# VH-VL binders against o27280: the designs that were tried, part 241

Target 1, 266 residues: o27280
Amino acid sequence: MDSMNVPEVLEIKRIVEESESVKTFIFSWDFRREVRPGQFVMVWDFRDEKPMSVSLIDPVRSEIGISIRRVGEFTDRVHGLSEGDLLGIRGPYGRGFELMGRDILLVGGGIGMAPLAALADEATARGMRVDALVAARTADELLFLDRLEAAGVNISTCTDDGSCGFKGFAHERLLTLEENHDMAAVCGPEPMMFQVMRILDERDVPAQLSLERYMKCAVGICGQCCLDDTGFRVCAEGPVFWSQELSRVREFGRYRRDPAGRRVPW

## First folded at step 10 (VH-VL)

Design Y107 (framework fv_acasunlimab)
Fold by ESMFold2-Fast, scan of step 10:
Structure Y107 (fold): chain C 266 residues (1-266), chain A 118 residues (1-118), chain B 108 residues (1-108)
Amino acid sequence: as target 1 above (266 residues)
Amino acid sequence: EVQLLEPGGGLVQPGGSLRLSCEASGFTFRDYAMSWVRQAPGKGLEWVSGISGRGGSTFYADSVRGRFTISRDSSKNTLFLQMSSLRAEDTAVYYCARKSHYGSFDYWGQGTLVTVSS
Amino acid sequence: SYVLTQPPSVSVAPGQTARITCGGNNIGEKYVHWYQQKPGQAPVLVVYDDSDRPSGLPERFSGSNSGNTATLTISRVEAGDEADYYCQVWDSSSDKYVFGGGTKLTVL
């Protein structure tokens, strides 16, 4: 617990370019400190610290991977690093996904496929049937397709522009698919997750959703970590939530909170 | 078929204690938040206490805070309400209820009568 | 504390439409749920999330919620609809579920 809150300076062992805007940074990891899919770490570049989901958990090679999308100053600096360079890693933090039943549906949008890729590895290793709906705006933003295929995952794709697979949004594609799953796990842009959750709830498929914006709460940064208007404002329960909890949050998928706690539309 | 069974109920003296139980079947118990809702004879419904699916969060009405404790046992698929320092005003039929869809209670137990009287 | 106000009784003739109101400050910003309770029985959910209907419930039950008033509407009322009806919300400011006082629907 103490060691989880102290940044460990780790050497970047390998970098995998997942797309033009996404890289996976791989580090040696001591698995006496357990890591589960759905958990995150704080990445420190010796200037700023940001939460990042764990996208690879490989006990056989003693490695973890962290996938980072280039979106601003911090991520631009990290993307400029090379194998052999150093980053501070603190964690893991947060709740991991819970697996149940024999069949799981993964629904991921963009970088949201990162924590789901780690979950896919665990689910297939347990002998579960894994179906993945991988969504993105364009074909070049679809992530982890080769890795999922290598793991034996059954893949469906959709892109907003129709450049790969079904033309449309994840929830539109989901409406055309047979339900047939014991559970689902969802991660991506909040509006996408909201629409997907509604369909899964209507089909009585229990789902877990990962809300990346709530990762900060687990490390003591508060303001946006509590879900309002539900009765269960428990920051420590994130970032993974069951759909039953999220279905009662009027703000989920519609509004976010600014630093002052005011509602702001997505 | 979703079913919530509330065995018992009882007569207890003021200042006494009683534990209510609610046995769940027909659904994955760990996935649902649960509540206790009571109704005094001839009166309306009053929410008493709630617990998250994992048991990590508990909530209480002001009238019972510090006197009642909600808990759950996922291995037994059972919800509990431990009542202490009971008052005449606690006399009511107590319902266990499953929470679904933004605070709605989609399934209810049959109710158990608790009478607090000398 | 947050309070939901319901009329104590509403009377309606068979085949007509019954409307039961639930008043609350800015209740339109909350999800409202409705329960039917017959004498000696547990409550039954009849409308959830303002206007959604549980599977198996007839289309005669519907709901709306805006501003300071939520409404349960029962069209083509039948004798079997005679019951007490309760509205309910979650109040985030007090961390509790709040029920209205109940409305007795009489079908004459």
Scores: ipSAE 0.000, ipTM 0.391, lowest interface PAE 17.4, mean pLDDT 83

Design Y108 (framework fv_cemiplimab)
Fold by ESMFold2-Fast, scan of step 10:
Structure Y108 (fold): chain C 266 residues (1-266), chain A 118 residues (1-118), chain B 107 residues (1-107)
Amino acid sequence: as target 1 above (266 residues)
Amino acid sequence: EVQLLESGGVLVQPGGSLRLSCAASGFTFRDYAMTWVRQAPGKGLEWVSGISGRGGSTYFADSVKGRFTISRDNSKNTLYLQMNSLKGEDTAVYYCARKSHYGSFDYWGQGTLVTVSS
Amino acid sequence: DIQMTQSPSSLSASVGDSITITCRASQSISSYLNWYQQKPGKAPNLLIYAASSLQSGVPSRFSGSGSGTDFTLTIRTLQPEDFATYYCQQSYSTPKTFGPGTVVDFR
């Protein structure tokens, strides 16, 4: 077993409260272990471990950040931690985003903005023009707006309830935006990503989509985290997939599977 | 009105090179993905290549990968297809077309004939 | 690659007839199926996009139906100008692929 497969116990250096339900945990990181936007790490609280996307990659400060939404027992415990407390981290794992062209579009829904925020930092550092469509159910669930603005990103917002920006869904807002992008990166609820993918495919904009699904395994050597008809394993072959790969998956945007393998509608 | 006009089709020898042009007018060129579709004499339509509105993303049919390149000059409203290492099988009428809803091709040029023969 | 097939490869029809052309995809393409008409010596014209949506300016006698893998183009009350070759095309994934075409001849 090499060092990437053994959890390293790291001190929580700083905690940023992004919203009432989302916190970013920041750790010192040795960048001899390369991390790319779109990759994930396994977070271990000494009881359970869960996959979490890397939301901050800062080689200047030698830091990574991991944004976690409070949704259950594990995340409730982690949210109860303070600066100075310890967590086990192993990885990174998975395929990261690939940047191409000069003008890129980011489409993020809720916590899906977390890996896209890291990608925005890299794209702007490379001198790319970045347009971000940030979508959420309500204004309080819009994430990383201040960070994106500070990076020089052109931001459009939409909320289902109209509490901030365009009233409506991400795909409805996307139809009102310019078509001048060389690529797109998309992360959020699967039904949103399905609709966005279809519009981007129509526009011949290559899109990369990040799937943040339930994982049944810690590493990709087990076949438990598979998509229905292609056999793609999110932890091994993802979490980032090209839109052309996902367009061949019958279940994408239609249903998911619970831990027992049963189909559950979105 | 939307117009697309291809040019550049000529007789070339096998192994030769040729660049096709497509002049666009009547719409905001940079807002539309563009494509090349070819048709061999007496045969059906074959998609060749596509390019995004800004030109950063390009796609090719397997039959032309590594030999053809697609590009555009949005300041001149012109689409290009650079064809290298031409083969007899590349003989066809080459159409320029604009991509629209659901990946459909809503406007087509008149076509330009490329003949690859000695 | 997604393979497209059409049937019939050719048919003969008279003015006033109703005809149907079938298109099949080798895998599900949802509604990403478009139909084109090509007259001899001319470029193709878009008739139907998204399986069933009529392109602006196309006569209402043309209609499309289907989803997934099986699609049809119907021309009702065939007119002289409808004698042409018809192609289906999937845009679900790259490479974009066309069917082999159906020739509609006068008789």
Scores: ipSAE 0.005, ipTM 0.408, lowest interface PAE 16.3, mean pLDDT 84

Design Y109 (framework fv_cemiplimab)
Fold by ESMFold2-Fast, scan of step 10:
Structure Y109 (fold): chain C 266 residues (1-266), chain A 118 residues (1-118), chain B 107 residues (1-107)
Amino acid sequence: as target 1 above (266 residues)
Amino acid sequence: EVQLLESGGVLVQPGGSLRLSCAASGFTFRDYAMTWVRQAPGKGLEWVSGISGRGGSTYFADSVKGRFTISRDNSKNTLYLQMNSLKGEDTAVYYCARKSHYGSFDYWGQGTLVTVSS
Amino acid sequence: DIQMTQSPSSLSASVGDSITITCRASQSIEYYLNWYQQKPGKAPNLLIYAASSLQSGVPSRFSGSGSGTDFTLTIRTLQPEDFATYYCQQYDSYPRTFGPGTVVDFR
């Protein structure tokens, strides 16, 4: 437990520009510290520390990758780094995805494709059939398409503006996809995940959903990570939850709470 | 408290039809997939059919495909099993059960006996 | 369909004994296996899900282990209420299938 609380200073081995706003930072990793898809690490730039999902897990090359979207001061500084620069990495933390059955559907929105890309690699390595629905606002925000194709994943796309694939939202595209799956994994904006979960429930497809909004506490000691009705602390029990667990949480996808505890619709 | 109460089991002749009901209470019915599992006298458990929370997807064991239909009425918190073209081999206690995480069945009703005989 | 087999089909035990029941799948199901207990004249109740996770309210003397094709249910310090039939069930694929059951009776 102590070794997970001390960041290891690692050299940025390689940087992949996924889009204008997303970069994947690749580090050499000692796999005596196991990492599973769906887990996150704390990234320390020697000034601030932020949680980031692991997007690449490659034991053959002894590498992990962390995909970071530029959204604020911390991520702007990290995006300014070059190969050879140093970052502190602490973790991994959280519960990863679990795989079952022979066929899996991945539904990812925006940066939510990052943990799902790592899951796709594991599912493919295990001989599963992988279908991915990749959703974004515009074509240039669709992530990991080349990597998923290289892994043998069957890809469907949708964009809100129709610039690539189906014109519409992920749940609207999912309604046109009739193939049944043994399980699904979903990661993206919470309103998208709620709509997708509803459809998967209708199809009796067990789904796991990643609640990235709660990745603020690396140790699980965080009052902000509590879900209504369950008392779950996302850092300790999540960020990955089964759809039946989330269907019992009335606020999921319907409203959130502001700092004063007031209900605010999505 | 979660409760499931099956009803409708009676003696029917081969080739006949029967509809079983399962009344649910103590939980938000539409949020859970439901299942039917049967057990012939002195035999083991056999999974029969499953239905998603809103009823959009249904699944059946090979032994009942084409003969049985599963449905639900979420406004009445009731699960149904429509059994057609009944055979002697369908004689069993029929349980309804709630599907929980990991495909497990965490709450079961008491069962209703269906006898198919002339 | 995935076939499930259990061993032994029956066993006799005394209060205080520790017993093991095995379950085998005809193909790999990873850890997608549940265990149930059924007492005579009663509906089954869930004991273990996902091969090794203890269901809420189930005594800690019950434990599950295994992955792939071979699974074990262990009951430590057997109590009078534990004399029952035990079933494994896979949820790797449809149709769901149960093992034939193991009867645990009084010695």
Scores: ipSAE 0.006, ipTM 0.421, lowest interface PAE 14.1, mean pLDDT 84

Design Y11 (framework fv_marstacimab)
Fold by OpenDDE, second read of step 11:
Structure Y11 (fold): chain C 266 residues (1-266), chain A 118 residues (1-118), chain B 112 residues (1-112)
Amino acid sequence: as target 1 above (266 residues)
Amino acid sequence: EVQLLESGGGLVQPGGSLRLSCAASGFTFRDYAMSWVRQAPGKGLEWVSAISGRGGSTYYADSVKGRFTISRDNSKNTLYLQMNSLRAEDTAVYYCARKSHLGSFDYWGQGTMVTVSS
Amino acid sequence: QSVLTQPPSVSGAPGQRVTISCTGSSSNIGEGYDVHWYQQLPGTAPKLLIYGNTNRPSGVPDRFSGSKSGTSASLAITGLQAEDEADYYCQSYDSSLSGSKVFGGGTKLTVL
């Protein structure tokens, strides 16, 4: 194993409460180690290790941010931490997003907005026009709205219950938007991404989608995150995939593998 | 009223080149992806190429990849198709078509005839 | 040879109901991509007839209807009129062809 695969113990510099269930943990970062939106790091709380997307990349302040949703035992422990506490971070890993064109569409659902927020910062810094469709179940689950607005992103929202913006799902809202973007980046629940991808394909908009799978090693060795038929490893060939790549993955949008390797439906 | 008007068709020898144009009016041109669709005499419709509204993305049918180039000038509301290394099987009426927000072709030009013959 | 399969011809008498089938596969219609229909009158450019599986553009009479199920789509014409004599094409998207728009082979409708 390379030295990069050894967790670096870092102090939590700041904690931002994004929502009731999501916190962003900010760390000092040596940018001699390049990090791209869409890449992930392995977060170690000295008991367990989980992959987390990078949601903030700030070369000026020499900081990165990791947004974590409270969903289980590991994340419960992490959410209990305070500024000044320590976490182990190794990475970054995986293929990040590639920016192309002038006009970019971001489509995110829930915590899926985390890597897209980082991408939005980069895109706007490059002078690109960014539209973002932010989806959530309810208004209080919409993430990064103020941050995106401050960056100059044009935001459209949709919620399942209609508590904010369009009432319905992201793909339904997308049908009402223009199709003149040069590229799209998508991250969220896989059923959402599946529907969104179809629409973007029909519109001739190149799309990159970030997948979530169980990842253990993060270096393409254990095979836990392998996708059926293609053999794609989400940690190595992904987590960001082009729509053309995912079109070859039959399990996409249909099922996933649990930690025991069993097929489970979405 | 949405209008699409193709031009540039004609007779050309095999191996030759032609450039087709499509003048668009009656809508915000840059907001719509455009496509070329062709129809050989007495045959069905065949999609040829597509370009995004801003021109940042282009797509081609396998039958024309490497030979045809789609482009657009949004300042002139014009769509183009540069056709090189033309073959007899490229003989067809070429239509420019606007893509709707749902991915259909909601408006078509009258077409321009391209004949490739020795 | 077309990715989407249509019957080469259908016919009906005025006032009758006719249907035109469009059979695809798991990489296009079966994948969930929308099906659109076009009418081409003799000597004219195609015209959008049905979009998004079931929707009619303005000016298209309600006697035209579209449906989609599984890997197939269908165009139904009720109250057939002489003016309906034309070629009809279905169109969709195929993910197995490097992201290509695909048309059916076309169906010639004859009004008897």
Scores: ipSAE 0.160, ipTM 0.707, lowest interface PAE 2.5, mean pLDDT 93
Fold by ESMFold2-Fast, scan of step 10:
Structure Y11 (fold): chain C 266 residues (1-266), chain A 118 residues (1-118), chain B 112 residues (1-112)
Amino acid sequence: as target 1 above (266 residues)
Amino acid sequence: EVQLLESGGGLVQPGGSLRLSCAASGFTFRDYAMSWVRQAPGKGLEWVSAISGRGGSTYYADSVKGRFTISRDNSKNTLYLQMNSLRAEDTAVYYCARKSHLGSFDYWGQGTMVTVSS
Amino acid sequence: QSVLTQPPSVSGAPGQRVTISCTGSSSNIGEGYDVHWYQQLPGTAPKLLIYGNTNRPSGVPDRFSGSKSGTSASLAITGLQAEDEADYYCQSYDSSLSGSKVFGGGTKLTVL
């Protein structure tokens, strides 16, 4: 749509500090422009524009939230902003998660919990049973635990260093979880997502995975967003894909592409 | 102890229908995906169909898609396979099998024989 | 036809070691999917023998072991006994466009 291609200048209503490196920026939103979990927006600081997943969708308060990890120049500038400052928001873009069945497993790594937190809210509002496996390198990098608990989500944690919950990786923790689910949603580093997808495939749990990479053009055809075997455009056909779609993609979990389209190992 | 007991097999003519049941006991039925695996006389194992723990997702082998329907009733701890438009090549022992959280078929029923013949 | 290839038969003498191969491709074992093994005694239902490439269920003797490398897996039976005479099946998942749970064609083990 035309309105999706014009940035709206919005005031930062509230900032939530999720961790030392992650903040959630909350804006008033007119829900005549629908937003679904799994969709993203373009965030414009009046110098550069970057894609960010929507992490909070609250029609009751007429608010959306966007969670941003500090990883470079753009995000450093945005992290320096205060309540009352302005950002340009364009979108939403991409397809959101689909919910089916009676229960769902969420598997999130690091900032990948951001779109899954929004999904957890929707799933619980629909009366689904929600189990979340929240993974991070260390305990202080686990995100959204209080929010998930408040939503009634059953939480399992794992950290690489063992500082909270299971000591190990998400896929290793998943192997110790005995309960089956009607579906799963997964977001995090691609190597984690690849391992988790494989286990869920073998368990007969259909999974949706969110690929939030190389989204420089959120509106048009973007060659850098294409996947090797399918030609899918992450910004238009993703970022959410079913596991059956991703299992056909040779690059998923094995290599990535730089901005010039060259293959580089993980 | 985990037990799976199949029933409903028998002789049916080509083009006919048959419904198989599998009664499960000894575990929380709703927490496990379930499958049907068949074996033609003197032949190997062939996976036929699978269903998620709460019944929200189903899977079918290409050979049976559109003809067979898997379902479950968690209140009765029972798995079903509705078989329509049966063909001679569907003749087999049909096993009910539980899918473990580690991906294997960890428990199997004794099997029920389906013979499609005129 | 089988997506996973097993030899149709293997044989050995009591006390010896036999191995049963399971050959797949890049869309199954080569993709990283686990291999499980089942033993089927004549006239009985299959029984889980090995799960997750290398693990034994409770009650399976340690003379049975599994391994996986590249696009293939193997079941090894050491100290072969007459009661091991059975059909053995490998099983994995295939991620191709027709992806599903796939079984090998089966291997008949004869104890001479």
Scores: ipSAE 0.638, ipTM 0.850, lowest interface PAE 2.1, mean pLDDT 87

Design Y12 (framework fv_marstacimab)
Fold by ESMFold2-Fast, scan of step 10:
Structure Y12 (fold): chain C 266 residues (1-266), chain A 118 residues (1-118), chain B 112 residues (1-112)
Amino acid sequence: as target 1 above (266 residues)
Amino acid sequence: EVQLLESGGGLVQPGGSLRLSCAASGFTFRDYAMSWVRQAPGKGLEWVSAISGRGGSTYYADSVKGRFTISRDNSKNTLYLQMNSLRAEDTAVYYCARKGHYGSFDYWGQGTMVTVSS
Amino acid sequence: QSVLTQPPSVSGAPGQRVTISCTGSSSNIGEGYDVHWYQQLPGTAPKLLIYGNTNRPSGVPDRFSGSKSGTSASLAITGLQAEDEADYYCQSYDSSLSGSKVFGGGTKLTVL
């Protein structure tokens, strides 16, 4: 048990309201403990602990940001906190994204834009051209548009209800966008990621996809962290995987698992 | 004018090795994924291998995985296929092909013949 | 066997219409992957004829058209000419293989 596995009690320095349901909590961070886009931390409110993706990495200000969507009792309590209040943070955990080439496509659904926003910052700082497809159910759930625009990212949007941008799903919008990116990074609901992956595979665009499954099993080794077809363990090898790794997995995009470990269609 | 020119084919014994090259001109090579596609005499087309524009990702047909290695040198506008542990069933014309829209192959070279025979 | 099935041969007379089928399954065309068509004249490299199910590259006459429905695709050639005598290949992508691009077995078109 080293220092990264012990929760550090940190003061909430600033809170940014991203939408009615999403807030980014900003903390001072000692960057001797490196953090990369695609990694996550465990957030402890002194009652429960939950994994959260790092959405802001700012070594100049010595800050990290953690974006949290309000979906249940834990997140409701955390959303009730104010600047100056305390949270326990431990980590970071997981495999981060790798950047290669000159041009990157980001495809994010809902809160899946959180780790991709941090990646966009790094890619633009490296001089890469960044195209982002931001998908949500409604216009109010599109995240980080102002931040991405300020960073010089080329933004495309789609909403299920047509309230902003293309009316339809992320994969339908992707079919209308420029091809031939050097790489892509994808994060969102697994069915969305599966559809996006198959298009990118057909187009010979190498993609990295971030799986939520890893975060549920992050600090413990359990059977649920294993993907059947390849025998690799999501919590040991993820959450970020290359598309060629996932193409071998029968479950990806087709099945999920219930608490008993049985396969259930999406 | 887009041109792809293959070279390096020839006669080799089973178990031998060959390295194929494809010289590309008339386009920005680094912006396109590239593939090798083969055709045995009198037979159909078979996709062999693909490589992303920067070379960070490679893909192989199961029939060649572990024996063939695709690579590229973007400074020389050249695609390569290193073929090891060659078998009689690898005998074919090998085409260099450029990735087009939707995963099509929009330009093809004239091919180079590889014969694996004793 | 080829993952995509084509008839081994078709024939027609000048001016007639011929159709070449490409039959796939749920792991390729049925999953929504696009179909492309190539023409190979005797002694030459393949040439892209149709991409993305229905699109023609510049220089391909409108006598050539593609369509896709369910698990199958078709290439139609109207106003058949002697110069159309060639081998035709469909191509798609199959998710049940290790990320493989797949070709049909090819169809030899004979102009009578």
Scores: ipSAE 0.010, ipTM 0.520, lowest interface PAE 9.1, mean pLDDT 85

